# VH-VL binders against Histidine kinase CKI1 (CKI1), part 1

All scores and structures are predictions.

Target 1, 134 residues: Histidine kinase CKI1 (CKI1), of Arabidopsis thaliana (Mouse-ear cress) (o22267r987to1120)
Amino acid sequence: RVLVVDDNFISRKVATGKLKKMGVSEVEQCDSGKEALRLVTEGLTQREEQGSVDKLPFDYIFMDCQMPEMDGYEATREIRKVEKSYGVRTPIIAVSGHDPGSEEARETIQAGMDAFLDKSLNQLANVIREIESK
Structure headers, positions and changes below count from the first letter of each chain, unless a header shows other numbers; Kabat numbers aren't used for antibody chains.
F, E and O stand for the ipSAE by ESMFold2-Fast, ESMFold2 and OpenDDE, each averaged over both directions (binder to target, target to binder). V2 = 0.75 x the mean of E and O + 0.25 x the DockQ between their complexes.
[cut] stands for letters that were removed.
The coordinates of atoms that the task and the answers printed are left out; those that the model quotes come from them. Centres of patches stay.

## First folded at step 1 (VH-VL)

Design r8
Fold by OpenDDE, look of step 3:
Structure r8 (fold): chain C 134 residues (1-134), chain A 122 residues (1-122), chain B 112 residues (1-112)
Amino acid sequence: as target 1 above (134 residues)
Amino acid sequence: QVQLVQSGAEVKKPGASVKVSCKASGYTFTSYYMHWVRQAPGQGLEWMGYINPSGGSTKYHQNFKDRVTMTRDTSISTAYMELSRLRSDDTAVYYCARELYSGEYYDAFDIWGQGTTVTVSS
Amino acid sequence: DIVMSQSPSSLSASVGDRVTITCKSSQSVLYSSNNKNYLAWYQQKPGKSPKLLIYWASTRESGVPDRFSGSGSGTDFTLTISSLQPEDFATYYCQQYYDYPTFGQGTKLEIK
């Protein structure tokens, strides 16, 4: 189960569709960092209530870096704060419309993101492999 | 055969709530977005919102977000749309509509329910 | 919201006529990433639900007769019925799904 976070409607839908094509059976999506935070929080709460401590609400979160009101970096930081109280960490992959530069890469890491992926998602398999190897 | 079958006509008073159901068959219910569109008498189509395949996320049009609730019961492949605080201008035919997924792209609304007439009158 | 504007709002035609309906979007519905126009056309007959005719601006839905065709890109789109048949008299709507869906106001095609 993965979560796609993107304020842009078409980008969000295209990403969702591609992930499904790649074999992800369950893709949830939302249009804001706040919504992402809500979904993660609710998922973690439900997880504890149901005693399902062996599974995360989402296996991966694809987070758009640029969003209004709350960008992907801030959203990630907030999610990390919540996750800390539960002792869990969901892989968060930064998604951007351009190749990561040094500045963006630094900001991604500082925000607590685990990887970077361009919006084409072409390197998804490699990114997942890298994350799973850690 | 892929189809959406909606609940029957409703007559409500102003201030009441209405909950319309939409039962899906012939396809994997949890793979497709479900949209709701209404049409007032003699008027055009108005998008109300959608619920994602899992039911965990909804998006409502600004005109309805404070009054509409969309849900799904995956166990019976049924989507629901509840509209509260009804007023006369809510009188319309309400449609559920499946958003097509081609295997890569999400597309237009390829399957529609037959519509549910909701009449709001004092 | 993306505003969809159809023209005309209504028209009368005869069987066999070539009919053209125009739809304009307030902003482009062409997605540069996949070069697809997120534009659909629907047909609705009285007392019936809308029926999908065209999607991606020019792709006919399965079962839709060849006389229906869609064209255009960006902000300007056209639905064409090459030779009007009796069963084609209905109301037609364009829709964008590039953003949260919006519909044109509709074009009522009546028999002359």
Scores: ipSAE 0.746, ipTM 0.903, lowest interface PAE 0.7, mean pLDDT 94
Fold by ESMFold2-Fast, scan of step 1:
Structure r8 (fold): chain C 134 residues (1-134), chain A 122 residues (1-122), chain B 112 residues (1-112)
Amino acid sequence: as target 1 above (134 residues)
Amino acid sequence: QVQLVQSGAEVKKPGASVKVSCKASGYTFTSYYMHWVRQAPGQGLEWMGYINPSGGSTKYHQNFKDRVTMTRDTSISTAYMELSRLRSDDTAVYYCARELYSGEYYDAFDIWGQGTTVTVSS
Amino acid sequence: DIVMSQSPSSLSASVGDRVTITCKSSQSVLYSSNNKNYLAWYQQKPGKSPKLLIYWASTRESGVPDRFSGSGSGTDFTLTISSLQPEDFATYYCQQYYDYPTFGQGTKLEIK
């Protein structure tokens, strides 16, 4: 189950299509950092209520870095705060239209994100394989 | 053969709710988003929203968000669209439609249900 | 919402005629990253569901006769029927899928 977060409809739809083509059957979408936070929080609450501990609400989250109001970095920090209460961590992949410098990439990962992916999505399959191997 | 089969015609009073079903066959139900589109008599097509049958996530058009609920039952490959607080101007044919797959998924519609006529009258 | 406008609202034609229907979007539906136009065309006969004819502005859906062709880019699109057949009398709709789906108001093609 994958969550794709991007305020741009076409970017979300393209990412969703590529994920489904790669065999990801459960792809959810949302268009804001606030919505992503809500979906993760509700998923974790539901997981706890059902007593299910085998699977997280999402196996991965693809988070656009630049969104209005709550950007991807803010959303990631808030999700990490919620996850701390449950003792879990969902892989969150930063999606950016800009090539960040190496130092910026490291800072973002230290802030809570696990990987970077360019908005062209050319490395999507490689990023997923890398995350699955960790 | 890929097909979507909808429930039969409904006649409702103003203020009532209607729930239309759409049963999918001939493909993997959870692999394609299901959209709902309506058409008032003699009018054009109006998109209402979609449901992802896999996880159950939904997106509703602003005009319907306060009154529409889309759900699905994966055990019987069926999607549902419920519209509440019906008004006379909700009289329309309601269609379910499958998103297009052409290497990737798109919100164009290659397979449509036959339509469900909903008449709201006093 | 992206507003789709079709012209004409109706037209009368004879079998064998070349028919052109136009569709205009209130903003571009061309995605620069893949150079594709997120525009589809549908045919609807009375009492029937819409049928997909064309997607990506110019790609014909499987089983659609080659007399149907789509053209255009950005905001201005055209559906052409090169030699009208009796079964082509119907209402035609354009639809954008660049954003949440919106349809043109339709063009009714009638026998002259």
Scores: ipSAE 0.033, ipTM 0.679, lowest interface PAE 6.8, mean pLDDT 86
Fold by ESMFold2, look of step 2:
Structure r8 (fold): chain C 134 residues (1-134), chain A 122 residues (1-122), chain B 112 residues (1-112)
Amino acid sequence: as target 1 above (134 residues)
Amino acid sequence: QVQLVQSGAEVKKPGASVKVSCKASGYTFTSYYMHWVRQAPGQGLEWMGYINPSGGSTKYHQNFKDRVTMTRDTSISTAYMELSRLRSDDTAVYYCARELYSGEYYDAFDIWGQGTTVTVSS
Amino acid sequence: DIVMSQSPSSLSASVGDRVTITCKSSQSVLYSSNNKNYLAWYQQKPGKSPKLLIYWASTRESGVPDRFSGSGSGTDFTLTISSLQPEDFATYYCQQYYDYPTFGQGTKLEIK
């Protein structure tokens, strides 16, 4: 299951299409960092109550860095706080429209994101393969 | 082969609720978003919202968000739209429509249900 | 919401005529990253569901006769029927899917 988080409707749908073309069978979407946090939190609560063998509500999260109210870095920090209580860590991939500067790269790491992907999505398959190779 | 078949016509009183079903066949139900669109008599098309059948997540147009609930049952490939607190201006034909995916990008609605007439009358 | 405006609201024509219907959006529906206009045209006959004719502004859906064509970009779009046939008398809707879907108010095409 993959979650795509982007406040821009068409960018979100385009990313979903590329993931499905790659063979991802289940892609969920949401339009804010706050909603992403809610979905992860609810998924972890449901898993705990049901005793599911699946520890993660999503296998990957693609998190747009720049969103109103709660940006991708803030959303990631909050997700990491919730995940710590459950002893899990979802792969969260930062998505940005430009290559990060040194400070943006540092903030990506400090927020707890696992990888970076340009918003063109040309490197999408490579990033997934790298994460899965470990 | 590919089709969406909706439940039959409904006559309701103001204040009641209606639940319309939309059964998919001929394709993988969970691979395509399902939208709901209504059409009042003699009028145009009004988008109500969508559901992702895979995870059940929804998005509703603001005009309906307090009264509409969209659900699905993946075991029988069926989507549902429930509209509560009905009023006479909810009289319309309600359609389900499949969001086409044909590659890297999403597309328009390629398959529509036959429509379900809901009449709200005293 | 992106507002879609069609003109004319109603049109009377004869078999064999060339018919043009326009659709204007309140903002651009062109996605610059892929250079696609997220605009569709539907045909609806009385008592029936809408039928997709054209997507991406100018791409005909499978099985749609080549007398139907779409054109335009950004905010201004046109559906053309090059030689009207008896089965073409219907109501036509444009629809954007660049953002949450909205439809034009429709253009009723009637026999003169």
Scores: ipSAE 0.239, ipTM 0.760, lowest interface PAE 5.5, mean pLDDT 86

## First folded at step 9 (VH-VL; from n1 with heavy chain L100G W101Y, light chain P101Y)

Design q5
Fold by ESMFold2, look of step 10:
Structure q5 (fold): chain C 134 residues (1-134), chain A 122 residues (1-122), chain B 112 residues (1-112)
Amino acid sequence: as target 1 above (134 residues)
Amino acid sequence: QVQLVQSGAEVKKPGASVKVSCKASGYTFKSYYMHWVRQAPGQGLEWMGYINPSGGSTKYHQNFKDRVTMTRDTSISTAYMELSRLRSDDTAVYYCAREGYSGEYYSAFDIWGQGTTVTVSS
Amino acid sequence: DIVMSQSPSSLSASVGDRVTITCKSSQSVLYSSDNKNYLAWYQQKPGKSPKLLIYWASTRESGVPDRFSGSGSGTDFTLTISSLQPEDFATYYCQQYYDYYTFGQGTKLEIK
């Protein structure tokens, strides 16, 4: 199950289509960092109530870095805070429209993201394979 | 053989709710977004929102977000649209429509239900 | 919402005529990353559901006669019926699916 987080509708929808072509059977979308945080939090709460919090609400999150209100870095930090109390960690892949400079690379690590991917998504399968191999 | 079959016509009084069903066949229901579109008599098409059947997530047009609820039951390949606090100007034909997908791209609405007439009158 | 404006609102034509319907969007529906225009055309006959004719601005849906063609890019789009047939009497709608979904107000085509 994958969550795609991007405030731009067409960017989000194109990413969803590529994931589906790659064989991901369940792709969810949301358009803000706040909504992403809400979905993860509610998913963890629901699974705790069912006695199955060991299973994550999403197997991967593709998080656009730049979004209004709560950007991808802030959303990731908040998600990590919530996950701490449940003892879980969802793979979160940073998505950006520009090359990661030293500042963006630092923010990615400090926010708790696990990988970086440009918006072309040409390296999508490679990034997933790298994360799964770890 | 791909088709969407909707529930029958409804007559409602102002203030009531209506729930329209849309049963899919001939394709993998969970794999395609389902949209709802309405058309008042003699008027054009108005997009109401969608549901992603795989997780049940929804997006509603601002004009309906406080009155519409879209759900699905994947075990019977059926989507539902419920509109509450009905008014006379909600009289319309309500369509479900599948969003197409081909070659890694989502496309336009390639399959439509036959429509469900909802009449709101006292 | 992206506003879609069709012209004309209605039109009468004879069998065999070339018919042109235009659709203008309030902002571009061209996504530069894939160079696709997220614009569709539908046909709706009285009492029936809409039927998809064209998507990506110019791609015909399977089973749609080749007399139907779409053209344009960005904000200005055209549906052309090269030789009008009696069964083409209908209302035609454009739709953008670039930023959620919006339909044009429709163009009613009557056979004279």
Scores: ipSAE 0.618, ipTM 0.841, lowest interface PAE 1.3, mean pLDDT 89
Fold by OpenDDE, look of step 9:
Structure q5 (fold): chain C 134 residues (1-134), chain A 122 residues (1-122), chain B 112 residues (1-112)
Amino acid sequence: as target 1 above (134 residues)
Amino acid sequence: QVQLVQSGAEVKKPGASVKVSCKASGYTFKSYYMHWVRQAPGQGLEWMGYINPSGGSTKYHQNFKDRVTMTRDTSISTAYMELSRLRSDDTAVYYCAREGYSGEYYSAFDIWGQGTTVTVSS
Amino acid sequence: DIVMSQSPSSLSASVGDRVTITCKSSQSVLYSSDNKNYLAWYQQKPGKSPKLLIYWASTRESGVPDRFSGSGSGTDFTLTISSLQPEDFATYYCQQYYDYYTFGQGTKLEIK
């Protein structure tokens, strides 16, 4: 189960379609950093209530960096704060139209994201392998 | 055969609620978005919202956000649309419609229910 | 919201005629990332549910006759019926699914 966070409808929809084709069984979506934070928080609460200690609310979060009100960086920071109280960490992958070596890519890592991926998602398998190896 | 079959006509009073069902068959229900579209008498098509394949996410048009609830029951391949606080201008034919998915792309509404007439009158 | 405007709202034609319906979007429905136009055309007959004709602006849905064709890109789109048949008299709607979903007001095609 993965979460796609993007304020742009078509970007969010296209990413979802690609992930499904790649074999992702469940793709959830939201259109803001605030909503992403809410969904993660609720998921963690529910997890504790149900005693599902081996399962995260989401296996991966694909986070757009640029969003109104709460951008991807802030959303990530807030999610990390919440997760700390539960002793968990969900892989958060920044999805952006910028180059992996760009300043934006560096900022995503500083914000607490685990990886950077361009909008094409062509390097998804490699990114996942890298994350899983850590 | 891929099809959507909706519940029968409804007659309601102003202020009441209506819940329309849409039963899917002939395809993998849990893999597709379900949309709801209504059409007032002699008027055009109006998109109301959608529910995602898992049922965990919905998006409603702002005109209905505070009055509409979309749900789905995967066990019986049925989608539901509930509209509350009904008024006369809610009189319309309500359609469920499947959003097509091909390759890696979601596309247009390729399968439609037969429609459910909802009449709101005092 | 993206506003879809069709032209004309109604028209009369005869069997065998070439018919053209136009749809304009208030903003582009062309996605630069995949170079696809998120535009569809539907046909609706009285008392019946809409039927998908065209998607991606120019791709015919399965079972749709060759006489139906879609063209255009960006903000301007056209549905063309090359040779009108008796069963083609109906109302036609364009729809964008680029930014959520919006329908045009419809074009009623009547027999002359």
Scores: ipSAE 0.827, ipTM 0.925, lowest interface PAE 0.6, mean pLDDT 94

